VH-VL binders against q8ixk2r445to577. Designs and how they scored, part 128

Target 1, 133 residues: q8ixk2r445to577
Amino acid sequence: FFGMLQNKGLTDYCFDYNPPDENQIVGHQVILYLCHGMGQNQFFEYTSQKEIRYNTHQPEGCIAVEAGMDTLIMHLCEETAPENQKFILQEDGSLFHEQSKKCVQAARKESSDSFVPLLRDCTNSDHQKWFFK
Below, E stands for the ipSAE of ESMFold2; O stands for the ipSAE of OpenDDE; V2 stands for 0.75 times the mean of E and O plus 0.25 times the DockQ between their complexes.

## First folded at step 5 (VH-VL)

Design md4 (framework fv_traxivitug)
Fold by ESMFold2-Fast, scan of step 5:
Structure md4 (fold): chain C 133 residues (1-133), chain A 120 residues (1-120), chain B 107 residues (1-107)
Amino acid sequence: as target 1 above (133 residues)
Amino acid sequence: QVQLVESGGTLVQPGGSLRLSCAASGFTFSSYGMHWVRQAPGKGLEWVAVISYSGSNKYYVDSVRGRFTISRDNAKNSLFLQMNSLRPEDTAVYFCARVYRSGDYYMDVWGQGTLVTVSS
Amino acid sequence: QSVLTQPPSVSVAPGKTARITCGGDNIGSKSVHWYQQKPGQAPILVVYDDSDRPSGIPERFSGSNSGNTATLTISRVEAGDEADYYCQVWDSSSYHVFGGGTKVTVL
């Protein structure tokens, strides 16, 4: 699957990656933004290796969990996906990060009106359910 | 081989400031997240702060937020903890420790620690 | 705030099995890590991600985690295993949380 990765609970918000520097595409936090269907920054591919790839730029980026934290960041894709870059998209729409045993949830960024995907204890909340459109 | 060495611990007065350093060697420092963990005399381990490998994200335990600042200099393979408005309860041995991959939460290599005593 | 409960002490005879528990609400949904600390020394990682063991740690050390209890098991205990043991988890609100520690005494 590929396309915009949209949240079921936070309606109209999609995974978004828009690095401020085109020459430095890795290391920045993945955010959630209004789904617009226009920008390259919202197009992702879910691979058979359970990666969420950002194919718009070269080299390709893969979403990873930041070490010691609950945030998702962009990292360089590897030939064999490491565990920190594997997300199991389940039938109910949950995006499960097996290494940490957490689910990706749409949440408000601390001290901000912005939204970001964060790792949280798995629940049946619609804020933890995602789909490609 | 892989080594972390803390320095800067000393006796300081309440309300004072102190900067701790952690020198890393034997590995690619810029690929690892870094922690500060402390241990008060005769007490257990208490996590203090973590910084991402790039330095873009930082988290703190509630009791030090606004008073402590974690930072790193990847060109110098160094981690820092700037401690302001120190309190007697900040008295502890301060350890630095590393975490490798995104999604890992364990601390695989630790330094020997540096003692900070906050007393008049 | 997440709290991890460990017994303050465990006594075990040489050659027997020591079991150190780490209690926490729904701790089975978290990855638990265990550290050993001997007097005057830095902690060392002995078990990570519930049951994995770092290179160089004896196979006598093992871990499990389910429901509300994680357990560090040390089989065929030796005098050199006498130490304080700490469990640790990630929590989204408290971040990194350590248990209070368990002093293992080999008698």
Scores: ipSAE 0.008, ipTM 0.653, lowest interface PAE 9.2, mean pLDDT 86

Design md5 (framework fv_traxivitug; at its last look DockQ between E and O 0.16; V2 from the best seeds 0.00; counts 0 for: pae E 11.0 > 2, placed apart)
Fold by OpenDDE, look of step 6:
Structure md5 (fold): chain C 133 residues (1-133), chain A 120 residues (1-120), chain B 107 residues (1-107)
Amino acid sequence: as target 1 above (133 residues)
Amino acid sequence: QVQLVESGGTLVQPGGSLRLSCAASGFTFSSYGMHWVRQAPGKGLEWVAVISYSGSNKYYVDSVRGRFTISRDNAKNSLFLQMNSLRPEDTAVYFCAKSPYYKDSYFDYWGQGTLVTVSS
Amino acid sequence: QSVLTQPPSVSVAPGKTARITCGGDNIGSKSVHWYQQKPGQAPILVVYDDSDRPSGIPERFSGSNSGNTATLTISRVEAGDEADYYCQVWDSSSYHVFGGGTKVTVL
């Protein structure tokens, strides 16, 4: 699967990554913004290694969850996907992070003042449903 | 009551630079996406730029990309538009506008605008 | 790339109904928003998400969207409704797109 990763509950919003430096793409948080598909900021790939890959740049980035965090941060992809970069995109649209045992939810982080994908306890909320468009 | 007040519009020569400001009040500024929309004299509305709630995401209309920079200071409830390499076709009333809380797809409040005139 | 087409003007008698169209390819699949602008004033949102109305906007203002045409309907038109009206959508290729505007004249 590849393309825009759109949320069902927060309608018209997609994963968005816009690093300040195109040559230094790691270390920043993935956010949500209106689905437009312009440029490379909203293009992601779900791989057989269970990665959500930002592969429009070299070196390639992979979404990771750092220890103790509930945010999605861009790391470098590795030959073997580390545990903190593994996600399961279920048929029902839920996006499950294997290491934390939590689901990715479209939410507003109180400290960020932005719509972002956050790890939360898995529910039946449409805000935890995602699909590639 | 939501209020948006633009300032900084003036006469500049082609190739010049100008910085617009928008002072916001009556709402939690840091919670809303903010936009600039412009209107040339006697013409229609044209969206110019957007900046997300925290300032982490910015987008521009093609005609201004690389020349204009949108920014915000949430601590001061202020929105800015830095305009460089100005052209006569940039002549317009510039409005600041806010998006609703859950969407950046439309504009629920507008300022009265500030006039930018680019002419030799 | 997306183009929204509005009639340049619409004339209506007081008490009658004005209809302002906004044409676009597959516009019915998009959310259309409408703004009222009087001379020298800021635009005002009058309809959003095709048919929803902001608080403070009279029920006389309504919206619909299907196929290739969105419509703003102003019933029981008053002299104060004389203004320019703009439709707007979010577009994946052009971001925010406005129609050319329609001047509504109350006869």
Scores: ipSAE 0.252, ipTM 0.774, lowest interface PAE 2.1, mean pLDDT 93
Fold by ESMFold2-Fast, scan of step 5:
Structure md5 (fold): chain C 133 residues (1-133), chain A 120 residues (1-120), chain B 107 residues (1-107)
Amino acid sequence: as target 1 above (133 residues)
Amino acid sequence: QVQLVESGGTLVQPGGSLRLSCAASGFTFSSYGMHWVRQAPGKGLEWVAVISYSGSNKYYVDSVRGRFTISRDNAKNSLFLQMNSLRPEDTAVYFCAKSPYYKDSYFDYWGQGTLVTVSS
Amino acid sequence: QSVLTQPPSVSVAPGKTARITCGGDNIGSKSVHWYQQKPGQAPILVVYDDSDRPSGIPERFSGSNSGNTATLTISRVEAGDEADYYCQVWDSSSYHVFGGGTKVTVL
């Protein structure tokens, strides 16, 4: 399914991709920003291959987590989804990153300019619960 | 110490244009979302516009969309509101307001405001 | 179109507790913030994220948010608390929404 990917605990914020250069979409961190009804930088698609795709521009971006890291980074989508781009959206709203065995959590990072989604040990916190709207 | 100083408010004829400025100091301006909030004489607060820390995200209240443009100059620690096609109902004190470092959903510091009067 | 409903005024005696309500559909699912404004002055943030206080705001200011009502509570009210108080939320369809404001008079 698709739409704005909103956090249950951090109720005002949605997944957002706002690269500093529109011609370089790869390698920048996915952030959380105020949810709006306009799609654009907040429009994501959850695919049958367990990808979270950013289809707003070409070429399509896919959210990934690099080995040893806890941040969600935009990468180019591949014909067959690599393990670092696979997230399981569970019935309770958890986004489980299969390769790392960790969950996506809305978190405040002191060195970032907003809230960011980070990989953390899985808990039953509302900050780890996500839904499309 | 955070300081926000608005300027530019004056008397304008209906249909006219005006640019408001806000000078920021005491914090790393380029790391924070900024807002304009207005208050008509004797009335309550009404949020007008927000601009994200980088300037890439901008949102407006419906009544000003297409007429007002929010912008910022991070090198000069300045926030702007370009107001076009002004209407009598735009008469208000306009406040510059800062978001906290990690959220743009509320306002932790406000300037003293600048009065815009739209009248014939 | 989110609308936040506040009583226009609240009167309270010194040393007593003032409660200011902010009504909104399913407001308990949102983060509510509260501002104090004295005549001729800019608003000041007194409570954010339902119940947190900025540094410098006395502990007698507290907040709660559940169901359809958020509440700002001012305990042991002082004359200096006389002001207009506004609640505020972010809504994905309406953006930043303020309540109509409540004038607190300390008598």
Scores: ipSAE 0.154, ipTM 0.752, lowest interface PAE 4.3, mean pLDDT 88
Fold by ESMFold2, look of step 6:
Structure md5 (fold): chain C 133 residues (1-133), chain A 120 residues (1-120), chain B 107 residues (1-107)
Amino acid sequence: as target 1 above (133 residues)
Amino acid sequence: QVQLVESGGTLVQPGGSLRLSCAASGFTFSSYGMHWVRQAPGKGLEWVAVISYSGSNKYYVDSVRGRFTISRDNAKNSLFLQMNSLRPEDTAVYFCAKSPYYKDSYFDYWGQGTLVTVSS
Amino acid sequence: QSVLTQPPSVSVAPGKTARITCGGDNIGSKSVHWYQQKPGQAPILVVYDDSDRPSGIPERFSGSNSGNTATLTISRVEAGDEADYYCQVWDSSSYHVFGGGTKVTVL
């Protein structure tokens, strides 16, 4: 799958990545932003290795979750996907993080009007359902 | 204090050109998408153009595509609209507007507008 | 190309409730925003994301959105609420789309 990764429950919001330095794409948080297709910040690929890859930049970035964290952070992709970079996009639209056994949910950042994808216990909420558009 | 100040509106003949400016202050200009919205006399609001926060992407309402160019200078906190091949239907007050941070779906601050009149 | 349909005018007595509709195909799946514009002035945002109010907007302004209709409700209408009101959505093909506007007259 390739394109904008959209949330079902938080409609018209997509995964977005906009690092402040185009030459240092590692270590910043993935956010949710209005789906617009402008620029290259919202294009991701779901690979056969179960990576969510930020494919518009070299070296390529892959979404990861660091141990004990619930935020999605950009790491460099590797030839063999590390366990913390593996997500299962299931047929029901849930996005399951294998290592943590949690699902990606659209969430409002506390004390903010911004939205972010976070790991949460898996539910049947539409805020845990994702699709490429 | 967010402030947007438009300038450059005047009377021009059909087929003429005009450049509008918008001076921005009170926020980090380079972090926000910026828009032009117009209003013909006695008529409603019409969105005209948007430019992404970096300036990389520009989009236009169909009626102005190919004739208008939106641009920005982030070092000078300035937004521009180059208007070419002007038509009487382009007569309007032109507003500079900003969206909230990472939410381009609505306009939280507007300038007072500058009047463009296209007439013989 | 999306079209947002508003009634051209609404008349309301002071102290009563004005309801301004914004019609659109499946508009309930979109975030709807509302602007107030008084004569000779710039628009101001009065409701965003269907039902949220910016700081400084009185609580008597409220919004709802479901199905094919979004509604701006102004309770306890005052003379100062006399203005044009516009609904607006964003979408990836038409970008920012405004309704045609509704003139609210307080009689």
Scores: ipSAE 0.007, ipTM 0.556, lowest interface PAE 11.0, mean pLDDT 86
ESMFold2 (binder alone), look of step 6: mean pLDDT 93; pTM 0.947

Design md6 (framework fv_traxivitug)
Fold by ESMFold2-Fast, scan of step 5:
Structure md6 (fold): chain C 133 residues (1-133), chain A 120 residues (1-120), chain B 107 residues (1-107)
Amino acid sequence: as target 1 above (133 residues)
Amino acid sequence: QVQLVESGGTLVQPGGSLRLSCAASGFTFSSYGMHWVRQAPGKGLEWVAVISYSGSNKYYVDSVRGRFTISRDNAKNSLFLQMNSLRPEDTAVYFCARDLKYTSYWFDPWGQGTLVTVSS
Amino acid sequence: QSVLTQPPSVSVAPGKTARITCGGDNIGSKSVHWYQQKPGQAPILVVYDDSDRPSGIPERFSGSNSGNTATLTISRVEAGDEADYYCQVWDSSSYHVFGGGTKVTVL
């Protein structure tokens, strides 16, 4: 799977990563923003190791969630995907995070109208359904 | 060439309503998100609202939420801003701008603007 | 809420270099864009992603961004560069944030 990772419930919104430096892509939060065509900040790859990879830049980045946290952040990809970087894209469109046993949900930030992907208890909400386009 | 042209700005009383229009040409309008940005006389730029390419999602700066509504008609290459419960501090030149995403989010092109004056 | 601070004005002689700063907490972690606005006209994009230029913008325009300060540099300034300049960032909490603007006067 390659392309824009879109949300079913929050239509026209895609996974988006806006690194402050194209050569330093680690440590910042993944966001959701209005979809556009394939581009650096919205182009992701779902790999056979269950990674969501930001691989149009060097070094390659992989989305991860630190233990006890609910935000998705960019880490360096590893030779063997660690548990915190594994997401299972299920038949129903759910994006299940292996280590936490939670699902990725499109959510409004507490103090703004901005949207971000966050880990939440798995439900049948369209805000937890994702697809590549 | 790529062009945006705003219209509809006029003098209105506090508490009044006004609808602004923006006509787009020279690009595939339905493929881009669109913004409204305003500039009070002698002041700086302030982002107001955004609408997704399909019209499904809309977001506003806090000060206008609940009062302003952004909309679009992709068949007519037109963007709109319905402004209700206008306040003197809404007095500004209103620009429409195309959302060009890539590494970051910037505005290109911009229209020439249309002046809205809210005064008793 | 992000706040971007620009000096209100900068004066520069023709042929010299103008530097316009945009201050913000950890602004070096954001991508900064710069707009030029001449009196009575719409803004135009002159620098995007900290240091890149759109087609048609002369190489005299350049940008940098690190720490708490982003800078727009205009080398070999010409009379036609006289304008207001605005910096802008995207912030997940505030969306699009503009600086207060800097009036560049070419003496």
Scores: ipSAE 0.008, ipTM 0.582, lowest interface PAE 9.1, mean pLDDT 84

Design md7 (framework fv_traxivitug)
Fold by ESMFold2-Fast, scan of step 5:
Structure md7 (fold): chain C 133 residues (1-133), chain A 120 residues (1-120), chain B 107 residues (1-107)
Amino acid sequence: as target 1 above (133 residues)
Amino acid sequence: QVQLVESGGTLVQPGGSLRLSCAASGFTFSSYGMHWVRQAPGKGLEWVAVISYSGSNKYYVDSVRGRFTISRDNAKNSLFLQMNSLRPEDTAVYFCAKTYGRYDSYFDSWGQGTLVTVSS
Amino acid sequence: QSVLTQPPSVSVAPGKTARITCGGDNIGSKSVHWYQQKPGQAPILVVYDDSDRPSGIPERFSGSNSGNTATLTISRVEAGDEADYYCQVWDSSSYHVFGGGTKVTVL
């Protein structure tokens, strides 16, 4: 699958990655932003290795979660996907991070009006359901 | 105090090119989305283009897409609009404008504008 | 392709209330912002996020937004309020969309 990764519960919001500049492609948090339909920072690819790739720049970025953290950050993609970069997109739309045994949820960023995807205990909430558009 | 100062507006012939500049001061330029908004003589406001704080995201109104290019230089606190294949209907005062926070919010600051006239 | 419809002009006597409407399909689900522009000058923000007012803008300016119509209300109108007023929204397909503008004349 590829395209905009949109949330079922936060209907107008999509995965978005806007690095500070072209030379700082990795190390920053993935956010949720109003879906634009214009590609670029909102265009992701779900791969057969269960990666969520950000392909708008070279080198390619892959979404990862560090051990003990709940935020999704951009890492460099590797030849063989490490466990912290593997997300299982389930038939019901859940995005399951196998290493942590948690699901990606659309959540409000603390002390802010912005939204981010965070790891949370898996529920059947529409805020944990995602689809490519 | 926030200040936005546009420059570069002049008379240009149809089919010509022109580059507009906007000098920003009084705020952390690199933290805000920046826009160009135009106004044809005697007419209303028309949003033209936006660039995100990092320069990674750019969006344009359909009528200028492929002809205009928005860019920024955060080290110099400068915003630019490269206009190619100019048409008479591009004649307008071009305003440099800043949104509050995200580039999809309201315009909280505007420059004085620079007049571009496209005529033979 | 979203379009915002404003009346081209509104006339109001000093001390009375002016109401400028901004019509749009389901505009009540969007955040509406209002700008004042005087001849030869840049626009200034007078109301944002439907009803909030920037510092320095007098309390006489207020806004509302519901259904298909947003409204800018200027109470106790003064001669200095004579200007063009524009509504504006963000739309994911059309980006920043401005209304056609309303000329407020204080007579």
Scores: ipSAE 0.000, ipTM 0.507, lowest interface PAE 16.2, mean pLDDT 85

Design me2 (framework fv_retifanlimab)
Fold by ESMFold2-Fast, scan of step 5:
Structure me2 (fold): chain C 133 residues (1-133), chain A 119 residues (1-119), chain B 111 residues (1-111)
Amino acid sequence: as target 1 above (133 residues)
Amino acid sequence: QVQLVQSGAEVKKPGASVKVSCKASGYTFTSYWMNWVRQAPGQGLEWIGVIYPSDSYTWLDQKFKDRVTITVDKSTSTAYMELSSLRSEDTAVYYCAREYYKGSYFDYWGQGTLVTVSS
Amino acid sequence: EIVLTQSPATLSLSPGERATLSCRASQSVSYSGKSYMNWFQQKPGQPPKLLIHAASNRATGVPSRFSGSGSGTDFTLTISSLEPEDFAVYFCQQSYEYPYTFGGGTKVEIK
């Protein structure tokens, strides 16, 4: 699958990655922002290796979660996907992070009105359901 | 009603291959993971691997990677487990079991397929 | 791989008695308040039947006499008052990481 990765519960919000400049592609947190339908910073590819890949800029980035963290960070893609970069997109729309045993949930960023994807215990909440548009 | 119906018992010689089928009904086949587990006579349960039917993503236990292939046929809602280079130690009942999401639980199992490997 | 050790191997009890079954994992199978431990019942000639998932949640249709507890590496399945149909083999199983693994089983047999 590829396209804009949209939340079923927060229906106006999509995965969004917009680093400060094109020379600093990795190391920043993935956020949620209003879906604009134009791809670019909201265009992601779900690969056969279970990566969520950002390839609008070079080098290509892959979403990862560091051990003990709950935020999604952009890392460099590797030839063989490491466990912290594997997300199982299930038929029901759940996005399961293999290494942490948690699901990606649309959540409010602490002390702000912004939304971000965070790892949370898996539930059947629509806030944990994602689909490509 | 959910059912997983497996193929019948097989008797094979050492060195042969066996292919066990598991036909699912009563639910959306592509929405659940399909696990394979075996049980030798008088022994416990041993997990072989799993497939996600929607995209054929497969993970196999290292012990079985060289001899096992798991596949699905979405048009017939059937999962298959093929085990090659059979040895007497492979004599076991082979089960398929469905799982809603990775890390959850096996809520329905097939009835089991006895595979006997003997000369 | 995570090794699961069940004890005792065999429990010889009478109907009406309490059964307590132990399952110990070689490493923690809990993360962020959830334990990835499941329990199954198996009778001769039948596939395993799910009893408990996520350490303490009873599966649909499972009688209230069955309860699960524990976290980290130590888990318990309790049958508060054995009924004739409860004499079976019980297996624990971790779904924390691949490969999934099972305990060796505890046979609950009639005395």
Scores: ipSAE 0.006, ipTM 0.560, lowest interface PAE 14.2, mean pLDDT 87

Design me3 (framework fv_retifanlimab)
Fold by ESMFold2-Fast, scan of step 5:
Structure me3 (fold): chain C 133 residues (1-133), chain A 120 residues (1-120), chain B 111 residues (1-111)
Amino acid sequence: as target 1 above (133 residues)
Amino acid sequence: QVQLVQSGAEVKKPGASVKVSCKASGYTFTSYWMNWVRQAPGQGLEWIGVIYPSDSYTWLDQKFKDRVTITVDKSTSTAYMELSSLRSEDTAVYYCARSRYDYGYAMDYWGQGTLVTVSS
Amino acid sequence: EIVLTQSPATLSLSPGERATLSCRASQSVSYSGKSYMNWFQQKPGQPPKLLIHAASNRATGVPSRFSGSGSGTDFTLTISSLEPEDFAVYFCQQSYEYPYTFGGGTKVEIK
């Protein structure tokens, strides 16, 4: 499964990873940005290990959430996916983060006009529904 | 068991519209994409478009965008493809077929097909 | 759009023989070790039947004599020993990007 990971409620926004330094691809926050359909920063792969991979560059990045945090951060992928990198894309479109038992929600970034995906208690909100296009 | 059952054959005049139905059973309808594909007599397969039943997100090939509408009725687990402004070149068997990420988006189950004949 | 070219257009073979069918894509349909190329079998009056998904994985209920291989732009469907029921038309299809596209088909017929 691959493509642009788009939000149902925030209809024009997709997962986007745009690190400021190409020599440090991992460690930065995943953001939401207007879907442009050109892949690149918005192209992700959903794997059989329940990872959301950013593999445009080497080494490959995998989205993770640190224990006790709510932001999605790019980490290095591992041969066996650790629990903090597992997201279950459910039938209703929700992205369930296995380790925290929370869902990924499109939200406004604190102190900014930008949008980011954040972990929140699972609800039936369209802002928690995602699909690949 | 998974089954996709399509509506019966249609004979239409040029300029008319046709609406083909595809009733799904044996699986969770909203968890799979529903594709529409056609095949003219003696010809190859041509992909028309796809819909995600859970939210009705639709993508249509540019060749069909202005004439095709794909819809779903979740209460009856039925997908519909409506093709307007029919021409003789639209004579074909129309298929619905489901797909999902776990099979690499391959269309694993197909309807039996609906023959649409456009003639005057 | 991605154009798929199948060769040969026709294979005339006898039961028990090996069939090798080729499909070439105008651009790569592989990403990060996965190939989004599928193979279908079609018999007269019937809908296509999925044989192979993601280049090399046999679909449920498909006999082991069918195998798929390849990556990038070059893909092969192999039938190790033809059975009478295998004489049909075979189509490759990419699910890498919209619009999805099909090859022109290879007809496997009795010699």
Scores: ipSAE 0.005, ipTM 0.534, lowest interface PAE 15.2, mean pLDDT 86

Design me4 (framework fv_retifanlimab)
Fold by ESMFold2-Fast, scan of step 5:
Structure me4 (fold): chain C 133 residues (1-133), chain A 119 residues (1-119), chain B 111 residues (1-111)
Amino acid sequence: as target 1 above (133 residues)
Amino acid sequence: QVQLVQSGAEVKKPGASVKVSCKASGYTFTSYWMNWVRQAPGQGLEWIGVIYPSDSYTWLDQKFKDRVTITVDKSTSTAYMELSSLRSEDTAVYYCARGLYYKDYFDVWGQGTLVTVSS
Amino acid sequence: EIVLTQSPATLSLSPGERATLSCRASQSVSYSGKSYMNWFQQKPGQPPKLLIHAASNRATGVPSRFSGSGSGTDFTLTISSLEPEDFAVYFCQQSYEYPYTFGGGTKVEIK
């Protein structure tokens, strides 16, 4: 699948990545922002290797979660996807990070009015349900 | 009623292949993971791999990667495990087992399929 | 891969006695307050039956005499008072990472 990765519970919010430097796309946190339908920062690809790729820039970025962390950050894609970059998009819309056994949930960023995707224990919450638009 | 029904016992010669089936009923087949586990007579359990039936995403233990293929037929709610290049040490009961991804456990098991490899 | 070591290999006990079974993992199978350790019971000629999941949660229909505990690398299954139907082989299993692995089993047999 390609497109905007939208949250079912926060219906106006999509995965968004806006790196401050075009020449350094890695290391920054993925955020949630109002879906705008203009592609660019909100255009992602879900691959056969279970990666969520940010195809707007070269080299391509892949969303990852480091061990012990709950934030989604951008890494460079590898020829063979490492386990920390694999997300299983389930039939019910849950986005499951297999290495950590957690689900991606739309959540408020600490001490902020902004939203971010975070790893949380899997629940049947609409805030953990995602779809490509 | 949730049930997994496996194909019957097989006797094979070394070098042959075997394909075991696991038919699911009583639940939405594509919403759960399907695991494969084997057990040699009188021995412990050995996990082979898993498939997510909705999109056929498969993960196999590296010791089986060269010889095992796991597939599904969504129209019949059936999972298959094919093991090639059979050896005598592959003699075992092969089980399918349903996995709950967000609870991470096998709650329903098939009855098992005995595969005997002998010359 | 994560190696699970169960001890003892065999427990010889009488009905009414307490059984304590150990499972040790070669690395932690806990993440963010949850432990990915499961316990199964197996009787001859039958598939394994889930008893405990996530270290301490009893599966549906499992009697209260069965309890699980532990975190990190050290886990215990306790049967507070053995009933005749409890004499079986017990396996621990980690679901923390692929490949999933099982312990070698502990046989609880009648003394």
Scores: ipSAE 0.007, ipTM 0.587, lowest interface PAE 11.7, mean pLDDT 87

